VHH binders against Fibroin light chain (FIBL). Designs and how they scored, part 24

Target 1, 244 residues: Fibroin light chain (FIBL), of Bombyx mori (Silk moth) (p21828)
Amino acid sequence: SVTINQYSDNEIPRDIDDGKASSVISRAWDYVDDTDKSIAILNVQEILKDMASQGDYASQASAVAQTAGIIAHLSAGIPGDACAAANVINSYTDGVRSGNFAGFRQSLGPFFGHVGQNLNLINQLVINPGQLRYSVGPALGCAGGGRIYDFEAAWDAILASSDSSFLNEEYCIVKRLYNSRNSQSNNIAAYITAHLLPPVAQVFHQSAGSITDLLRGVGNGNDATGLVANAQRYIAQAASQVHV
Key: E = the ipSAE of ESMFold2; O = the ipSAE of OpenDDE; V2 = 0.75 times the mean of E and O plus 0.25 times the DockQ between their complexes.

## First folded at step 16 (VHH; framework vhh_nb_b201)

Design u2 (from f5 with D56Y; at its last fold request DockQ between E and O 0.28; V2 from the best seeds 0.71)
Fold by ESMFold2, fold request of step 21:
Structure u2 (fold): chain B 244 residues (1-244), chain A 122 residues (1-122)
Amino acid sequence: as target 1 above (244 residues)
Amino acid sequence: QVQLQESGGGLVQAGGSLRLSCAASGFTFSSNTMGWYRQAPGKEREFVALIYSGGYTYYADSVKGRFTISRDNAKNTVYLQMNSLKPEDTAVYYCAKWPNTQSEYGSAFDYWGQGTQVTVSS
């Protein structure tokens, strides 16, 4: 006869579903663990981790794409500004009021230039981490650094586009970032707000798989140059077809 | 120090073609998004086209189908092939690097070229 005494070793990691988005996000945040983060940034991190744990593609896609952009902003040693994002926000809200979206379409180039460059920055976390402190976050240059935009009109449009409870919670947190004295927080607020505008969000929805692949490659410590290029392909293709 | 030098501008007839070049130095060209803006007299500088490090492109509506941006990473050069030119394409064309501006202790460093004049006559 044999008596076996089993110790419980089923201590469950934080991401027990081993879902693609959940594990990718958890590893991506590790790269910026040593950055100084406000409580509002930590709250956004929690909302995005909760979204990544949902079973639907849309929640996971939004969580992954927003996380990539936020990680890029936190990784750059020089904060940049909110100018490209603010232009997108103001041009979009003007378009909603007037029915003329030509200005919005024109604003997308500089913004998606920063999106594509953020993907390069993410790969630098692996291949050249010592140079990131010399890297500049998204920056275009404008009066006031992009602090002035119609935040409430933008979020009215965002919330009207979906009945997700996560968006209502995110609005409250992003409003704290928008009202912060800290320029990095302000830049992240503008980025998230522009990202979530319905026609912009559709670009990221279509690109989320490729962004997930990039974050996974970087999270595994791999040079992800080919994955950057593939994510840039999806962004460029989807952005070229933006409808309002 | 980032340096961007445009060339290839000139006077052309409507319907004609022109190819702009931008020689770049002072940064890792192959890992940066590059592009073109233009500024007509009395107007704001406007986005024309970009090309990602991976070679994928995005265009302003006003030039889509007529202009082609490309890059040669071995020569650190970005190009703008402009076909079917119209008088409204008349502007100074600027090469750009993303990010377009860097702020350091209250000063800004523009990653733009000096510009090259394109004039399209009817």
Scores: ipSAE 0.819, ipTM 0.900, lowest interface PAE 0.7, mean pLDDT 84
Fold by OpenDDE, look of step 16:
Structure u2 (fold): chain B 244 residues (1-244), chain A 122 residues (1-122)
Amino acid sequence: as target 1 above (244 residues)
Amino acid sequence: QVQLQESGGGLVQAGGSLRLSCAASGFTFSSNTMGWYRQAPGKEREFVALIYSGGYTYYADSVKGRFTISRDNAKNTVYLQMNSLKPEDTAVYYCAKWPNTQSEYGSAFDYWGQGTQVTVSS
């Protein structure tokens, strides 16, 4: 469990970029408003910061990648749907059960399309935050808004793929998000779950450096258009190497 | 409002080539991920390819090595060069835009155009 202490933004000095992943993550979170976030989302933030503070690359990579996805989602004032996330999750769990991952492979394109687009959204937090603040996330029109998927099967696979203690803790929090009546929380659960699917996680691990650079650039208040492109490059390359 | 208009479809023999175009308007083209889907008769719509705003691409396994997606930001146009076409490539091809916000889209999924028919004969 994580202890959450809530403070006014005026009471907390902004973290300094000290080159660590945890600092990068912390600074990135400064661009999203905590006022209306659920306690569970705040818990996720703390878990990811702790994860990023670990010495191993895998933990850092996972934390950074998840952070990017979550921040992109939270960039909109009103949440949209998470259809691509739900689809990639369900198709993966179906693949695990059936041994046929054709559907999963097909779902990766749409999903990574959104991932790439979300990178642009992250940059918009710097160059045009006002537009995002009052925006509504995309309505994609899928069942349950993408908030209905085989949660337990997905996390069985996720937890089986790693011995990280953070995943166990994250499972508990994400399950709360999944079962929440709040659409934003549900969407965050979907994005986290999708990011942690073993083949998807691998893509983000390979792209973690570029994502970190992007988050760092954004955290520094700079237009990160070039960094977005660079992250897209690595994601595209890594995604193309997924074999299931 | 977002508009996508596909063109370039037609009838081609197996092994032949086609180049599809998609004219886009109603949004900042240069900052959007664009792509192509296709739907064959009696089948579900499937992903074909995407190109990020940065110009980097990702392809479905079924078209990898044969199709090339590209974009011209000055013309607000995305292209799909299709080489070594096969009968199984026969479908309506749809240009797609990945969403940023709901305001860019009506009430449905990833936005796509009306499509252009591609028929590959044996």
Scores: ipSAE 0.901, ipTM 0.951, lowest interface PAE 0.4, mean pLDDT 91
ESMFold2, look of step 16: ipSAE 0.522; ipTM 0.791
ESMFold2 (binder alone), look of step 16: mean pLDDT 81; pTM 0.819
ESMFold2, look of step 19: ipSAE 0.686; ipTM 0.860
ESMFold2 (binder alone), look of step 19: mean pLDDT 81; pTM 0.820
OpenDDE, look of step 19: ipSAE 0.890; ipTM 0.945
ESMFold2, fold request of step 21: ipSAE 0.741, 0.209; ipTM 0.873, 0.609
ESMFold2 (binder alone), fold request of step 21: mean pLDDT 80, 81, 81; pTM 0.810, 0.817, 0.819
OpenDDE, fold request of step 21: ipSAE 0.890, 0.891, 0.880; ipTM 0.946, 0.943, 0.939

Design u3 (from f5 with Y105E; at its last look DockQ between E and O 0.05; V2 from the best seeds 0.00; counts 0 for: pae E 11.9 > 2, placed apart)
Fold by OpenDDE, look of step 16:
Structure u3 (fold): chain B 244 residues (1-244), chain A 122 residues (1-122)
Amino acid sequence: as target 1 above (244 residues)
Amino acid sequence: QVQLQESGGGLVQAGGSLRLSCAASGFTFSSNTMGWYRQAPGKEREFVALIYSGGDTYYADSVKGRFTISRDNAKNTVYLQMNSLKPEDTAVYYCAKWPNTQSEEGSAFDYWGQGTQVTVSS
């Protein structure tokens, strides 16, 4: 388990970008107030930092991609829905059971559309944070707000796809988020789960470099508009290569 | 408030082409992912294509290689060039804006327009 020590943001100096993924992630998280996070979300943050500190690229890539997704989601002051995430999760688990992934393939467009748009939100944390502070996340009106899906089946597939010990730990925390009474936590659970679906994870793996660059730019307080476009390009290209 | 208005639909023969347009207003167009969906009779609405704010595109497998999505930020317009049309492409085509934050007024789902009918005859 991860030990979480909570400190005021003013009591902890910002990490220096030393070129490591863990540093990039740490700096990106600085744009989200810890006061507004559940303990479980903070645990996820620590897990991802630890994951990013690993020597293998896969762990780093996963950590960076998840971080970007979570930060984008947390950029809104009031949580919205997680419909696109829920849809891609359910359609994937249906595909696994039935052998027919047509629904899953169809769900990728909407999902990656949201992913690409969320990259813009990350950039807004730098160039116009005031606009996001009191904003409301998107509400798409799907059943349960996208917070009810085939959680166990999804994570069975996720855990089967990797031998990473971090995924086991992440499973426990994300399950708590999934079962929480907090909409933001539920949404984060959905986004993490969706990001870790094997075909989706591959897309982010291929795009991790550009996402890292984006997070680095944002972490440095720079307008990252060009980096957003670059990340979108890699995501689009990688997504087009998904074959299931 | 977010407004999307599709145009350019019609009747075409199989193998023909159409170009759809979607005029957008009520939001910062250049900073938003735009896309197209379609709904055939008796079927659920399905994703067709998207174009990111950066200009990169993604297509459904069913239209890949035949359809091209593009955008003109100066005109706040997204386009769908449809080539090599097939009868199975017959549907109402809807323009979509991917939501970010709800600082913009919108309706259901990904902010749909009213749609434009595309009919492809055999």
Scores: ipSAE 0.709, ipTM 0.856, lowest interface PAE 0.8, mean pLDDT 89
Fold by ESMFold2, look of step 16:
Structure u3 (fold): chain B 244 residues (1-244), chain A 122 residues (1-122)
Amino acid sequence: as target 1 above (244 residues)
Amino acid sequence: QVQLQESGGGLVQAGGSLRLSCAASGFTFSSNTMGWYRQAPGKEREFVALIYSGGDTYYADSVKGRFTISRDNAKNTVYLQMNSLKPEDTAVYYCAKWPNTQSEEGSAFDYWGQGTQVTVSS
C-alpha cells in the first residue's frame, strides 16, 4: 500500500508539520472547538491520535479515515441519520451468521454515497465557517433513524479481526456514543462501527492517501473542494473492489 | 445550471396558513435532498425543514407540528405547508438544494432560491 504520511520537505506548514498522520489529524481536529466535543468524542480523538502515531500504515490509515468521518459528522449543524450505516452493520452481521453476503454487498453503495456527502461537510470548515450551523447531515431514511442495529455482534466481528488494544478501548467509547440520547452521537457511533467492519475498513485503507490529502488541506486552511472530489473518487473506486 | 424559484409567500393573519412552492431545474431532482430556510430582518438565516430523496423529513423544533415539507418528483417541486402561523414566522423563506455525493462542477452558481416573503400579522 502507499505511504500516506509522506510529504515534500519544501512545504510551508502553518505550524510544525512533520508529515506524519498524527500531525495531519491533530491540525484537522484544531478546526473543531473542544467545547463542541462531548467527553466521548474527546476520548475517541485521543485514541485516534495515538493510533496515528504508530509506525504501520494500517493504523495510520484507520486513524486518518475515521478522523475525517467524525469531523464531517461534527460539522453538520443539523444531524442526518444513521440509516446507511445501520443497514451495512445489520447486513454484515447477518452475512457472518448465514454465510450469505448479498445483502451486505447491496448496502455498500448507499453507505459510501452517505460517506461522500459527509466529506462535503468538511470543506465547509474552510469556505463557510460561519454557516456550519445551517449544514445538514446526509441521510438515507429509515424507521428509527438508524438506531436499531446489532451493535454487539458488529463489535464482536471487528475485535475478532484484529489484536489491536486501540480497538478494545475504542469499543468502550463508541458504546457510550451508541447509548447516548444525542442524534449526532448516535450517528457517529454507527459510522465508526460500520467503518471498522473488516471489508469496509479495506475500502478506507485503500483510499487513505486521498483522505490524508483532504485533511492536510483542511488543516492548512485551504479550500478543499478538489480534495473532497478526489477522496470521493478513490473511495468509490475502492468500494467497487470489495470482497468478503 | 441549477435554478430554484420560490413562490406562495404573502401576508396572513396569525393562525392562518400558507403553502410555499419551489420549482427546481438543472439537476436530477429526485436524487437530491431539498430544504427550506428562513431569514428574518437583522437575523441570520436559519434551518426550517428538509426532505431527503427517500422521502423522510426533519424539522426545526420551532416549526415542528405546524409545518410540513413534501416533494413531487414528477414536477421537480418541493413544498412547505405552513399552518398555525405566528408573527415570529415572519421571514424571507429560501429553498435550498444540497450537494450530491459527486464533486461539483462550475463553481460560482447559487444553490439557493431568490426567496419569498412571508409576513404574519398579529
Scores: ipSAE 0.006, ipTM 0.221, lowest interface PAE 11.9, mean pLDDT 80
ESMFold2 (binder alone), look of step 16: mean pLDDT 80; pTM 0.804

Design u4 (from f5 with L50T T101S S103E; at its last look DockQ between E and O 0.01; V2 from the best seeds 0.00; counts 0 for: pae E 14.3 > 2, placed apart)
Fold by ESMFold2, look of step 16:
Structure u4 (fold): chain B 244 residues (1-244), chain A 122 residues (1-122)
Amino acid sequence: as target 1 above (244 residues)
Amino acid sequence: QVQLQESGGGLVQAGGSLRLSCAASGFTFSSNTMGWYRQAPGKEREFVATIYSGGDTYYADSVKGRFTISRDNAKNTVYLQMNSLKPEDTAVYYCAKWPNSQEEYGSAFDYWGQGTQVTVSS
């Protein structure tokens, strides 16, 4: 007759699951509602909710993919590093300056592998909630933990690729995360920045359906092991088609 | 063009069983995630079960161990086997299709069925 705390945590009223991006990410965000979040992270959450409520697929896909990554980072009790994201950012900005994107192409495998490892953390919210404090975020292990990258050049490219008021607001907020002394905030800043690089954003644009299914499964309190594997597959497939 | 038709509801005594069916048409059934939801009068619609295109299944805690979702891709049909029914299971049960393509992503609620009533008496 032992009741575990997971069941009582799910009694708080939530948006209904209507299958749309806005309800799916809203329900997924509720799963990390009790985590300690900076004001900047709360502001990103608000921007992503607004993006998810737009009528166009691109906004919805971006909101879903960013939400998944942020939730994964918030679910790790011990932060990983930003090395894979920083490498993608730096190799992309180097490519923009030089015209040579070979380094960027080579950085994609490690980055999307890192993304895939982060997706495993999302499922841990459901299948291992009592051990989240001891879970470790993925770490590639580089000098400075990936805090040093060409943030401004990356955001120049991001903002040039889209005339979106959401991205302008997001830039200001992500810059606060980038400048934070908190490792988790720095990792989230790098992840969002890498995520929004135009060629990377296309990968998530193509794979957002599978990421939505994953967030929906987790938001409903279900073991999503198969959904993680599906999302990893679709991301890898889309990543093989990256062009610059 | 997408059509979902629930059937199999009815009045049953507590402890009994019912099997709900949802016949689907107008889309590629085998590549789509399907779900069951329910709504009691005066309450919000709540999640019951999901079956993903890959076959994985997920359940609300309130029905886990008593309900089983399944699909027959040859018949374009999703099922909900409900055992050990309780009066608290009384609701209108809805079948739903999740979006899984870019074109369909924002329109999930236009793909709900009309529902089938399940009433569990003590």
Scores: ipSAE 0.007, ipTM 0.197, lowest interface PAE 14.3, mean pLDDT 80
Fold by OpenDDE, look of step 16:
Structure u4 (fold): chain B 244 residues (1-244), chain A 122 residues (1-122)
Amino acid sequence: as target 1 above (244 residues)
Amino acid sequence: QVQLQESGGGLVQAGGSLRLSCAASGFTFSSNTMGWYRQAPGKEREFVATIYSGGDTYYADSVKGRFTISRDNAKNTVYLQMNSLKPEDTAVYYCAKWPNSQEEYGSAFDYWGQGTQVTVSS
């Protein structure tokens, strides 16, 4: 379980970038107003910070990647949809059931393309936050907004892939997000779930360095346009190497 | 019923250009994400490009900077402008439609055209 304490942003000093993943994540979260976060999202934030504080690279990589994804979706004033996430999730679970991952492989391009675009939104939090406040998140127009998918099957696969206790905690919180009546929460649930699919997680693991650099740049208040491009390249390269 | 019909393929020399078209019908085109895939002999079908309903685009690394996907909603047509073509671009190119329902997410795209052959000679 995670204990959540709420404070005014004005009363909390920013963490110092000490080069650690946990610090990078903490500083990145500073660009998202806590007032607009659900308690579940705050819980996820704490889980990811704790995850990032672990000694193993896999935990750090996962935490950083998830953080980037979540922040990207929190950047727009009006939530988009989670169609790309839902598609990659359902196609993966179908692959697990059928043994045929062709659909899943085909879903990776659109998904990671969307991920790449969302990374740019993170940078916009620094260079043009005013525009994001009233912007609408990306919308692909699928039925249900991509917020209804094979949730349990996905998490069965996720939980089977790792012994991390953090995944169990995430499962509980993400399930609440999934079942919420808040579109933003639903979207966050979808993208966390998608991020944690074993093949997808591997892609982010391989790209974690570039994502960390991006979050660090943003955390420092710098224009991270170049870092976004770099992260996009690494993600694309890693995605092309997915084997299922 | 959903229909996708590709055209514009052919034989071209390396360094040349082609423009593929995909005529779509049977669904609300403007609300759907469209994509291009390709399949070379003996290889799996691979992603080439996607254009979302909002107009955003994404490309495979192998074609980035050379190919451009676009759409004309008034004509229900998606295009793939292919420049600086290489022999490794030789494949059957397929137009694809994004799923409209959650039940269709088993496949990344729910409908495909018959494809159009693109051959790039050395």
Scores: ipSAE 0.021, ipTM 0.492, lowest interface PAE 3.5, mean pLDDT 87
ESMFold2 (binder alone), look of step 16: mean pLDDT 81; pTM 0.814

Design u5 (at its last look DockQ between E and O 0.03; V2 from the best seeds 0.00; counts 0 for: pae E 10.7 > 2, placed apart)
Fold by OpenDDE, look of step 16:
Structure u5 (fold): chain B 244 residues (1-244), chain A 120 residues (1-120)
Amino acid sequence: as target 1 above (244 residues)
Amino acid sequence: QVQLQESGGGLVQAGGSLRLSCAASGFTFSSNTMGWYRQAPGKEREFVALIYSGGDTYYADSVKGRFTISRDNAKNTVYLQMNSLKPEDTAVYYCAKWPNSEYGSAFDYWGQGTQVTVSS
C-alpha cells in the first residue's frame, strides 16, 4: 500500500533564492496553485526546473522564458484562449512550407503584445493577487480558441533547431497537453510551443536576463513594475531584430 | 467597461502626415499595452504598432521608420504619428488594447476606427 500525504502549498517551505535560475523558477511557481494543475503541467514545471539547472545559458534562458509565459497564463482564475500563440505557430509553419514568412512576421506584433502584457500580469501576482483570483483569461474567439494548430509541424521545426534532450521530453508532455480535453492544458501547450519556435526562442534568449530579474523580484515578493518595464524593453528590442 | 475612441483620420496626399489619437477609458491605462491595427478594403485586419506599459515600442515592418506610436498616461491617450504616408496605408485604423486577465471579462478591445485615405 502507498500512503499519500497531502500538504497545502502554504505549508511547503519556499525555496531560497540562491542566485540560480532554477531557484528563480521554483520560487516563481510558488505563486501558482498546484491544486488545479494537471499532472502534465506539473511535469512541465519539473522539466523546466531541470532545464534551468543546466550549466548552459541557452537551457536556462529557455526555461525562464517558458516559466514566465506559463505563469502569466495560469495567473487567471479562469482560462482564456491562446489565439495569439496559435496564430504565430500556424503562420510560422506556413512560412516553413511556403518559404514566405510575411504572415509570420505580421503575427509577431500581436503575440509579443501579449507577452509584454503578461509580464504585467506576473507583477500583479505580487501587488494585487486578489484581482487575479477570479479573473478570466483573454478570450479572443479565434477558431478553436487557439487550441488547434499545426502541432507536429511546429515541433518538427523546434526539435530540428536544437539538440537539447529537454525538448524531446517537452515534446512528449506538451503533446499530451495539446491533446487533452482541458482548455487550460491546451493553452499551456500553445504557449510553450509558441515560445519554442526558433525565431521566437531567440527573442526570449536575448531577453532572458531581464525576465529572470523580473521573476526573481516577483519571487521575493517585491513590486516589480520597474523590472516589467525593463523586460519589455529587451523583448521589444529583440523582437525588432527577428529575421526570417 | 473598456472604451476606445479614435480620431485624427482623414484624406492626405502621398508623402503627407497624419496624427491619430485614441482616448481610452474603463481600465488602468498605464498598466496596459496599447496599439494600432488597420484594415484596408478587402483585406484582413493587420497589426501596425504597439507600445508597452513601460513605453517601449514595436512596429510592423511595413510602417517601421515612418510611424511612431506614443502614449500619454495622464490623458489616457495613445497616438500614432504617421509620416511619409503611402497609398497602401489607406485603411481604417483601430486603436487596440491588449487583453489581460480581468475580472469579469477579457478579450481584445478596439475602437470604432478612423478612416485614413492616402491619395497618390
Scores: ipSAE 0.850, ipTM 0.929, lowest interface PAE 0.5, mean pLDDT 91
Fold by ESMFold2, look of step 16:
Structure u5 (fold): chain B 244 residues (1-244), chain A 120 residues (1-120)
Amino acid sequence: as target 1 above (244 residues)
Amino acid sequence: QVQLQESGGGLVQAGGSLRLSCAASGFTFSSNTMGWYRQAPGKEREFVALIYSGGDTYYADSVKGRFTISRDNAKNTVYLQMNSLKPEDTAVYYCAKWPNSEYGSAFDYWGQGTQVTVSS
């Protein structure tokens, strides 16, 4: 219920907007009651809050983008499936092994469709928070519901792309979500994993400022339709630049 | 009940053009991501294009520069302009709605499809 603001040292300027990234995601997490979060989700929340309080843009961007997507997934009362994310993950890891990323590039449309739609749902958190509990999360449909994908190869690639201690800790927590018998946990694990794949993470790195603006606007209680459209624009533009 | 109805398919010579339409009802169209998929005989359904609620678009590599997705929120309609058609574009084309959690929406929805056949 109480927003805890995390600020870097007042003598060190922040990359995105001087500590507002950490306060924005802290406020965004307040849309989801702690009674609706598993222990693993609370641990992810803590990691992302710490990451948002760092002084570098990359940490702040990752924290903001992950927070937005996780909150949207938690807002759906009935979990969907992880098929779009799983397909991105599997086609990416196949590309790493083979050197051919055509399948990966073909997998991105359904995934970014869900990413952009999650932004539409975030605008509803202020207006209809109770109604979201009766909605069903994304369900594209596939064998196994997207539960089985090459989790370890994906995280090998994620961790190889960064020295971040936050990612090492996040890997351990996301692995618990991946191995859970709970479908919502499995879906969040797939979403985080797909989000953090290096070429996908670059999309969010480029669009994080617009996502921050959206979360701030929603926190002010105003209709954020224009901010949703702006974030979607940056995501579409960045996604069209994906190369591997 | 979400309803998506495609139209505008047909037979066309290679190099030709078609414009597909999708009339939508039963949900808040202006707040939804819309798109097109296609399925050729013996192949899996594949993504073609999407358009966000704000109007920005994203395309599969195979259609970039040849296809244009657009929407008219006043008419609850999404379009796919297909230019420079090739025989490999032959497929049933499906209008798609991405899921959302708002009341009255559930899973991804597909239309019934419209056949596009591109002759050599």
Scores: ipSAE 0.623, ipTM 0.841, lowest interface PAE 1.8, mean pLDDT 82
ESMFold2 (binder alone), look of step 16: mean pLDDT 82; pTM 0.838
ESMFold2, look of step 17: ipSAE 0.006; ipTM 0.313
ESMFold2 (binder alone), look of step 17: mean pLDDT 83; pTM 0.841
OpenDDE, look of step 17: ipSAE 0.756; ipTM 0.893

